# Designs tried in a protein design chat: VH-VL binders against q9h9l3. Part 291

Target 1, 176 residues: q9h9l3
Amino acid sequence: PRKMVAIDCEMVGTGPKGHVSSLARCSIVNYNGDVLYDEYILPPCHIVDYRTRWSGIRKQHMVNATPFKIARGQILKILTGKIVVGHAIHNDFKALQYFHPKSLTRDTSHIPPLNRKADCPENATMSLKHLTKKLLNRDIQVGKSGHSSVEDAQATMELYKLVEVEWEEHLARNPP
Key: E = the ipSAE of ESMFold2; O = the ipSAE of OpenDDE; V2 = 0.75 times the mean of E and O plus 0.25 times the DockQ between their complexes.

## First folded at step 17 (VH-VL)

Design xc15 (framework fv_nivolumab)
Fold by ESMFold2-Fast, scan of step 17:
Structure xc15 (fold): chain C 176 residues (1-176), chain A 122 residues (1-122), chain B 107 residues (1-107)
Amino acid sequence: as target 1 above (176 residues)
Amino acid sequence: QVQLVESGGGVVQPGRSLRLDCKASGFTFSSYGMHWVRQAPGKGLEWVAVIRYDGRYTYYADSVKGRFTISRDNSKNTLFLQMNSLRAEDTAVYYCAKGTYRYDYTGYFDYWGQGTLVTVSS
Amino acid sequence: EIVLTQSPATLSLSPGERATLSCRASQSVDYYLAWYQQKPGQAPRLLIYDASERATGIPARFSGSGSGTDFTLTISSLEPEDFAVYYCQQSYNWPYTFGQGTKVEIK
């Protein structure tokens, strides 16, 4: 049995009009939801838009934040060789400028059995907030303060655990 | 219910050191940022220091930077403030305060202890 | 650092009257402002956060408004237990700062 972690990243806007998404926080939790990594990350480019309503990132978080190159190295050491669970995880990998093998990637936004349990169309991309409320009876990403990547990573792991047996069997029969 | 109990206050001479403890109960201590806020006798509130839920990030008011150290022991649900090189101007009631947001150390203070008095005098 | 200036320093009012307390920031704090109540010998109590959100257990007579540099705390009809000192606090940037306080006292 391969070790499994869940990841959630927060991005801020850099580049022209803040349209580029740059990594500003990364949280990684283990199978039981314990925090393995949680750092604020300083983008190499000027932050134009903190996107605080969604990211939960404010300028205070950038004080003593880890530079991107260093944080990326730390994160990749944790992810390498593990099954990595995320929600719309392609966004996290893009922000990390990282390729993780598809065979070791689990995206809770693209697991048909999970949507079925939530009474949602199997092919729809449902938000983490909706799935967490429907299946775990828990409210996340509430209010104006922005999202907690720790809370999101924990919720993502718990959601995956609801379909883990069924989905791992599916993947064994239908390799990515 | 949520409770914060400070201890370690007292009378100390200028230049000496003192450590304050804050024992937390009624919430998951290891998930919240914690702050120290002080109030000089008859004066207003002054924010002193913050520590994130895991101890990884701290910040200090300029008046105490380099002299005070905030720390925590999540296994004991206890917050600490190590105060070195104390000055008469550090005389105040010191409050332990819980941060409002889970897994974040920015924001506001939703619960406070009763405070512990630190008097720095010769 | 961001300086918060509260006015008036003292409000002398009777129970049943409306209290309006002001807090002005030396630079924009967006909506990252809170209000606290403190009674003699007691720790402060959070009333309002994010300029206008009422904290848990706080009566509806307390309301907050404003953004940027100008903020107001309103107590629609003073109860005897509302006579206290009120502080505003900004969480926009480090270091966090408080206003000097407004004392609401019985006339």
Scores: ipSAE 0.831, ipTM 0.921, lowest interface PAE 0.8, mean pLDDT 93

Design xc16 (framework fv_nivolumab)
Fold by ESMFold2-Fast, scan of step 17:
Structure xc16 (fold): chain C 176 residues (1-176), chain A 122 residues (1-122), chain B 107 residues (1-107)
Amino acid sequence: as target 1 above (176 residues)
Amino acid sequence: QVQLVESGGGVVQPGRSLRLDCKASGFTFSSYGMHWVRQAPGKGLEWVAVIRYDGRYTYYADSVKGRFTISRDNSKNTLFLQMNSLRAEDTAVYYCAKGTYRYDYTGYFDYWGQGTLVTVSS
Amino acid sequence: EIVLTQSPATLSLSPGERATLSCRASESVDSYLAWYQQKPGQAPRLLIYDASERATGIPARFSGSGSGTDFTLTISSLEPEDFAVYYCQQSYNWPYTFGQGTKVEIK
């Protein structure tokens, strides 16, 4: 019955000089970290730069990838009406061309109590990698093969769970 | 202590079918892509097929496409290769191999089984 | 498909000598190339991945270099256990392909 999911997206470079960020993978996990959705997504525009060091996306992943319009519909079906957790989640929503209600959005890059627990300045934007290492004693985004959006979504959910009670109380008293 | 153990190899006549199993232990099987690689007697290595951690994506070498089917059962830590319409040129030692990257099916093969011999002859 | 050509077919060397093995790709594979060692009757063993990264447990005498179409595996000083067949493999595009192998044998 928990209406909470975590999301992480990978983007590739399209457009002039590959400077436009287009959705190429989306992973969604439930409260327990089980994968609900994990598909490679074919951008409508030609991929200029796979950005593999960061995205983990290679030409091989585009074989049988889901077209953007279809993937977007599938993803929005999962997100609608749920509390959605992410890290710098505005980038994911922008790539999806989607607006999710602020009241149902949880961004682990902008939760002051989470930074406090990590001995970081409350208003600083800390990377997912740093917070995960400090608070979960786990290394993610290791090596040069690119990030795993499944691993990132799982870490993001676990980080949120560390402050869930405190932060939900704060939001109930101070609605966004 | 990663172990991959293949089974199901044997001697079969052309046109027949055979199923290979690969039992995995010592790692979280459900998080890694798995591959089949074969080696004909006295020859080099030939990549056969891959399957993603969740079974959602597969790819095959042209030589086996339409005849072989890769599948997995994560609850049993087992990888399968269903081989149909076998030909003499399918004679090889078949290795199952673990993909290197968690939650990805591309990359390299960091652990291999001992191999199982498939001989297709009349 | 991407063809990988290894040279030489056979290297005859003595223990303590340096071995240099080449792998050439028919088109660029960037740095998505690995090296494997295979001894008679055994499965292959991953040595090097991403052209130059040493796999876990692999001795420092093994090193890889190159990018694009030309790659090299170097064994700085051969040990008795290093006499084996070596294969390169590309993960740049489907289908994955291996070179035909280089046999390193005792002189």
Scores: ipSAE 0.835, ipTM 0.920, lowest interface PAE 0.7, mean pLDDT 93

Design xc17 (framework fv_nivolumab)
Fold by ESMFold2-Fast, scan of step 17:
Structure xc17 (fold): chain C 176 residues (1-176), chain A 122 residues (1-122), chain B 107 residues (1-107)
Amino acid sequence: as target 1 above (176 residues)
Amino acid sequence: QVQLVESGGGVVQPGRSLRLDCKASGFTFSSYGMHWVRQAPGKGLEWVAVIRYDGRYTYYADSVKGRFTISRDNSKNTLFLQMNSLRAEDTAVYYCAKGTYRYDYTGYFDYWGQGTLVTVSS
Amino acid sequence: EIVLTQSPATLSLSPGERATLSCRASQSVDSYLAWYQQKPGQAPRLLIYEASERATGIPARFSGSGSGTDFTLTISSLEPEDFAVYYCQQSYNWPYTFGQGTKVEIK
């Protein structure tokens, strides 16, 4: 009965030598994979490294991008009170400077039944690309142009749906 | 099969307006950025405008900024270019073009329409 | 704006010969460059994107190379259908720009 969304963020490099990860795009999809939010986000600090091969972010995306403080407020309003699904989602929450309740968080990089279905060791951390190929027979994050946070969020939701019944029952018996 | 079909071109006097339509089929229109590119008779290609898959972001060439408006209706798989304050130098074949990358409006043009001719003459 | 300069303006060759087309950018465009083919009365067709990636359905005789400011399109052995105008295009920054074109014509 509780609403569920999936999130994926793209980060660019800021700070000394571009080592700080700053939010540059956020995509949120609903249970069916429809896009609820998809904005380019302007970091408060100078972008040193666009990390385009991974982020898919280029200088042209920053034209008319939403300032971080405004985007953060919009995103948090969507996430609050919902079950939020992501892959290695702690990185997204860190970029958002946000704490989401553990009881409402689902991380597809740390769900043992999902690894089991993919014929992978249950305690290994598998990439979103690998799990999506193995379980959905779909190629994501291809080429040199960077990842699509919309595509990644959609894949993450579909992966979670494969284990949703089993995992929700596990969480009910073993609260985090 | 991916198809893009432009319409709305014609002969128009300077200072008037025209609207170009581009009907898309054969791909998920609502997932791709769309562009307009023009070509004056006997000349090369000139990029005109872009719109993201959801209509949220647009960008225009300086030569048309403030006069042209790009828009889309995803429920009808249709891209539009509203051209106001037309000038003789706007005379060109106008191509509708599909962006290469899903859920991104930057990049290249993998499919093009046949083009529609706009002639601005006195 | 970024200016793309193509050379030569016209390349006169026979079928079976190798064609080498150049595109120079006024500033670095990294690898964000594409090549298009256009035949009279037709829309352009994407050949190469991201400097060296061949588009779907494009024959192996077409290849692209380069980065930064200097780019090359090579047609290893010209077929009759390859005689056309070729344009380079950059997607590095707004506004997007095209080169002036190179016409590959039969000798």
Scores: ipSAE 0.820, ipTM 0.916, lowest interface PAE 0.8, mean pLDDT 93

Design xc18 (framework fv_nivolumab)
Fold by ESMFold2-Fast, scan of step 17:
Structure xc18 (fold): chain C 176 residues (1-176), chain A 122 residues (1-122), chain B 107 residues (1-107)
Amino acid sequence: as target 1 above (176 residues)
Amino acid sequence: QVQLVESGGGVVQPGRSLRLDCKASGFTFSSYGMHWVRQAPGKGLEWVAVIRYDGRYTYYADSVKGRFTISRDNSKNTLFLQMNSLRAEDTAVYYCAKGTYRYDYTGYFDYWGQGTLVTVSS
Amino acid sequence: EIVLTQSPATLSLSPGERATLSCRASQSVDSYLAWYQQKPGQAPRLLIYDATERATGIPARFSGSGSGTDFTLTISSLEPEDFAVYYCQQSYNWPYTFGQGTKVEIK
């Protein structure tokens, strides 16, 4: 069987008025939730808005952060050839400027059986925080200090494991 | 209940080395950043160093940079401070302190140890 | 390095009185400011974090306010156990720094 990892990225605002999203942290965990990668990433452009309430990123994190080009190479080596799980994962891939095959991508924001287990409309896009509370009885993204990409990646993997057998069977019958 | 217990303090001559240990219990040590904060007798608090939950990021106060090394062993729930080239002005009670935010090393200190006294004198 | 200046150095009051302690930063620290209480021979205790948030178990008589460069810790009605030294601390940037402390003592 193919190896599976979960990813979560944090973005900061660069460019005019801080409206461009640039990668500032990436966390990758294995099937059991152990951390494989967790680095702060220095954007090539000046950070205008840390978006700390959501990103959890502060100026301190940029000290000794890995330059984007180097971090991207490290991350891609981990992701290539694996099944990659994420929540609204297209945003993470966009920040990485990376294309991952759809056949090897699992997005917990677009898995109808997962919403069904949470008593939510199957075609709605539910937040990671809501699904994690409802299905795992765990609070994540607590307080105003920002999100932990490690916690988010771990929660995402655990959520996927709840529907893994059912969803993999569905994908085998209905290839993307 | 969270507990932090420092050890390794004592009297040492200038120029010598000393290692402080801090044993943690009552929380998932491997998920939190840890700090050292010191206090000279009769003086205020001075932040010394920090280490992220996985040991990959550290930062030091200028007064100790190049002489002190912070490290951790998550398998033993233990934080360390290796102090080299000690000076009289390093005389202080050294506190081990837990960072407030899980998987982050920035923030505040929600739990502190009892402190261990380091006296640098001839 | 961000310098935190606390005032007054000493505050002499009686139980039941209101205590107001000031902390000023040499540059903006947004809301990344905490307050600690320290009694003789003891480790510091976190009272307030993020300028206004009360730490777990801290009595309601303790409150924090301010943002940017000016911060205040208020004890609405002093209890005997509140006579101690109070420190502010910024987590806005490395290195982290503390104020010099304000001693709240009995008249």
Scores: ipSAE 0.826, ipTM 0.918, lowest interface PAE 0.7, mean pLDDT 93

Design xc19 (framework fv_nivolumab; at its last fold request DockQ between E and O 0.86; V2 from the best seeds 0.88)
Fold by ESMFold2-Fast, scan of step 17:
Structure xc19 (fold): chain C 176 residues (1-176), chain A 122 residues (1-122), chain B 107 residues (1-107)
Amino acid sequence: as target 1 above (176 residues)
Amino acid sequence: QVQLVESGGGVVQPGRSLRLDCKASGFTFSSYGMHWVRQAPGKGLEWVAVIRYDGRYTYYADSVKGRFTISRDNSKNTLFLQMNSLRAEDTAVYYCAKGTYRYDYTGYFDYWGQGTLVTVSS
Amino acid sequence: EIVLTQSPATLSLSPGERATLSCRASQSVDSYLAWYQQKPGQAPRLLIYDASDRATGIPARFSGSGSGTDFTLTISSLEPEDFAVYYCQQSYNWPYTFGQGTKVEIK
């Protein structure tokens, strides 16, 4: 009965020494991997470090980007009441300044059956890139241009689908 | 094999309009940014416009802002350039070009069409 | 806008010789620079991107170097098919701009 989406955000550095992670792009895909939302987001604070190697964000993306307050409202409308899948998703929720119920949150960096399928220690925190290569035989986050939040959200949904039945059964018996 | 085929070029009088089409094949069109680049006879390359994979973001060279509109139809694998209020200085071969990076409209042009000639003359 | 200036305008060489082409930017473009080859009556072809990375299918004789404002395209030993016009292009900021081209012609 609950709809499911996957999310991936890109952050740039703001604040002193660029140490604050501020939302600069958000991509949300549905169960089949179709894009529901993909916007560049203008942080309210001055961008000190684009972190382009990882974020894929460049000055060009900030032209006509959606202001943070407006983007946040749009994103929260999509997430509210849905099962939200992400990888190390607490970082995305922090950047969104948003609380999502644990019962509706699925973090592919903390699903023991998924690590087991990848021949990794069940309680280790494995990168999205590693799990995607091992389980989907697909390379993501390749090259110098930075990560694609669309590609990462799609990979995250596909990874979750590998363990969805068993993990949903586990959560029904062991509510978070 | 990636192919881009432009059409719609021709001779047109100053002040009139023309629409260029670019039919794409051999790649997932809906995942890549697309550009228009032009070249006046005997001159160099000039970047004209860009559109993101979903049509949500566009940018134009100052020389064409307000006169040209870039658009796309992902269901038909087709890129468009609507050219209004044409001037003699718009005379050029118009190339459509594929952006290099999936789901990003910044970067470079890894595949180009063969071009279509637009001549703005009386 | 960022202006790219290519030099020389024309380079007259024989097959087997080394070609060195320069591109200078009016402001720093970091490493966001590409090189294209264009033959008469044909569309441009991407050779080098991000200053030094070879595009798919491009022979090893083509190499790019530089960062900031000064960039070089080198063809280590010219083949007959390499006589063409070469353009640099920056993707650092909107609007994207090209250099005016360097023609590599047979002597």
Scores: ipSAE 0.842, ipTM 0.925, lowest interface PAE 0.7, mean pLDDT 93
Fold by OpenDDE, fold request of step 20:
Structure xc19 (fold): chain C 176 residues (1-176), chain A 122 residues (1-122), chain B 107 residues (1-107)
Amino acid sequence: as target 1 above (176 residues)
Amino acid sequence: QVQLVESGGGVVQPGRSLRLDCKASGFTFSSYGMHWVRQAPGKGLEWVAVIRYDGRYTYYADSVKGRFTISRDNSKNTLFLQMNSLRAEDTAVYYCAKGTYRYDYTGYFDYWGQGTLVTVSS
Amino acid sequence: EIVLTQSPATLSLSPGERATLSCRASQSVDSYLAWYQQKPGQAPRLLIYDASDRATGIPARFSGSGSGTDFTLTISSLEPEDFAVYYCQQSYNWPYTFGQGTKVEIK
């Protein structure tokens, strides 16, 4: 049976100069775009830069945010055994301090057929925003409020669905 | 167009309960946080409660904690406020208000209903 | 809670005049400050959010400024329909709070 989810995470800046990207929100949606998980997450270290214009994370989101270790456990439980779709997903996994098997990972930022469909160079790394606009005619990450990991995860899943058949066949012939 | 229509207001005695409904239309209700804001007669605005799009996060003003419950039914595009143990000071016009940001529960109130009057009097 | 204090309580002006309304926070709210307009018998209407961003459909004569603890709503030239009560609101932290309001009335 098919078990596919899409994930998107928002990160804030921690460390002395806020250069460390720490998980602050994680959203997971199923194949249909239904939200399976959506939590604000409290990093173990003090937040220096909320990066709100990008992350959408505000200080008040951290008031009752889920501690990282707890959230990580919850997220990993959801991801285990599933095909995980994301955009530039290595950043999400890094922030999550978790690495999903490559054979079960789908990164929409590295799917040549998707870029081709969007009239982009196949080997280029296109933004989720661009691909979503081009292929789904939908605007995401609009305004100054920052990203919504739910919307981004949903968009990611929808994008993948556009090339799912072709890409899965490709992967079957060329396992990672 | 965004529309919010409150209902359920009326006159009740102290200690009684009342449930307010807010019917939403004109936007994807299930994607937005919703708020209740009240206004006592001749007074200013007081934030009452918020509920995230999925109902998993709620916050209340101290004045209503333990007595009021905010909830929602996304399948019916309806926001609720269950008010228990009502007090005279709860007398107010109660507004339901739409949160500004999609899939968030913070921010501002970009659309308001016309309100429903709740009068608590012995 | 964060207390927002608006001043003046009442502002009496004539159409065409400039209105300046103040909102002071008991602690910093960064730029998480909004302004609402409420006319008699009506629900509030969002005018400004994030201290200076005008809400959709709001005339250009309305402008917001400030950050931290001191904020200002300016109506460059009052129109007859602008006479109302104005509230500031902070979204920095829970509980959300409003100022007590400034009534802009016709002189």
Scores: ipSAE 0.929, ipTM 0.959, lowest interface PAE 0.5, mean pLDDT 96
Fold by ESMFold2, fold request of step 20:
Structure xc19 (fold): chain C 176 residues (1-176), chain A 122 residues (1-122), chain B 107 residues (1-107)
Amino acid sequence: as target 1 above (176 residues)
Amino acid sequence: QVQLVESGGGVVQPGRSLRLDCKASGFTFSSYGMHWVRQAPGKGLEWVAVIRYDGRYTYYADSVKGRFTISRDNSKNTLFLQMNSLRAEDTAVYYCAKGTYRYDYTGYFDYWGQGTLVTVSS
Amino acid sequence: EIVLTQSPATLSLSPGERATLSCRASQSVDSYLAWYQQKPGQAPRLLIYDASDRATGIPARFSGSGSGTDFTLTISSLEPEDFAVYYCQQSYNWPYTFGQGTKVEIK
């Protein structure tokens, strides 16, 4: 059937007081966790707050970053026609200014069987860090230098694999 | 245990070219940024260049920009420095250095090789 | 380019004494500063990163402090193996730069 990828993005603050979230890094991995895309992205607006403690983005990363319009085109070309896995993935799509078909979207923050495997309430929204630690026995987002979107995308794909057979069957019976 | 071994140093005339290799082991080479740092005899340290874990991003010190090219082959766990149009002031021990952070190329240098000497003299 | 100026150039001390090394930046580097130790004929060794965090395997007698433009490396009680040259390095912006070094030598 369809090829599957996982995506994770890092955002910086733009606009008044840095409250607008703008795309500054995007990482896409294939089913095996191999990196297909990993670029720093220059927002079209002035960066007010790099949010480095969480985003891992510093001004050095912006020096040779790809302008947003160009990066968006590259990213959408990769995503088109594929099942896209993410964690709280609506934030990534919002930052990309993009709609992906719901039938091809998988959000590990909203999969009840995955929560069940983690011994969490089925309808709770669990962080990627928490699910990864409980279900993969792996630490991500370690230290004070910010998140790695590559590590996060890889973790997201591995989490989905734990419930892939069950959840794909569920979606086949219950099309979104 | 992390190991970095530089090779390719030697004596060359000004204007000539030389390529340095750095063979890495003991860590996932393809996950880390790599740097070259040089030290002229009896002098301090000078950062030369960086390359991201996947080779996609590089940056150079002004003193070498346009003359040196940093590259890597992740299938061989090897970092390269192609040095063209060599000058007397490029004479130094060249160190291969591992970046501190996975999937990045900013930061510090947590492991270093023992260096290879490049002497540029007429 | 961000210039890092280290002082003193040479620090002559005896084992057991406290060493205090200074690094001053030409502009703020926030806390993006590291300290390295280099012994004769050897490669540098990372001691401190992010101004105050000890690298893996570095003894507690080494500590770093400071932010902005003024940074200090302190060795609380010198051991024989600590006599070396020490360099600071900023990672605040490209290009990365080092200080000119402080030699800590046995008196």
Scores: ipSAE 0.834, ipTM 0.921, lowest interface PAE 0.8, mean pLDDT 94
ESMFold2, look of step 18: ipSAE 0.826; ipTM 0.920
ESMFold2 (binder alone), look of step 18: mean pLDDT 94; pTM 0.958
OpenDDE, look of step 18: ipSAE 0.896; ipTM 0.949
ESMFold2, look of step 19: ipSAE 0.831; ipTM 0.920
ESMFold2 (binder alone), look of step 19: mean pLDDT 94; pTM 0.955
OpenDDE, look of step 19: ipSAE 0.906; ipTM 0.951
ESMFold2, fold request of step 20: ipSAE 0.820, 0.805; ipTM 0.919, 0.914
ESMFold2 (binder alone), fold request of step 20: mean pLDDT 94, 94, 94; pTM 0.954, 0.957, 0.956
OpenDDE, fold request of step 20: ipSAE 0.929, 0.928; ipTM 0.959, 0.959

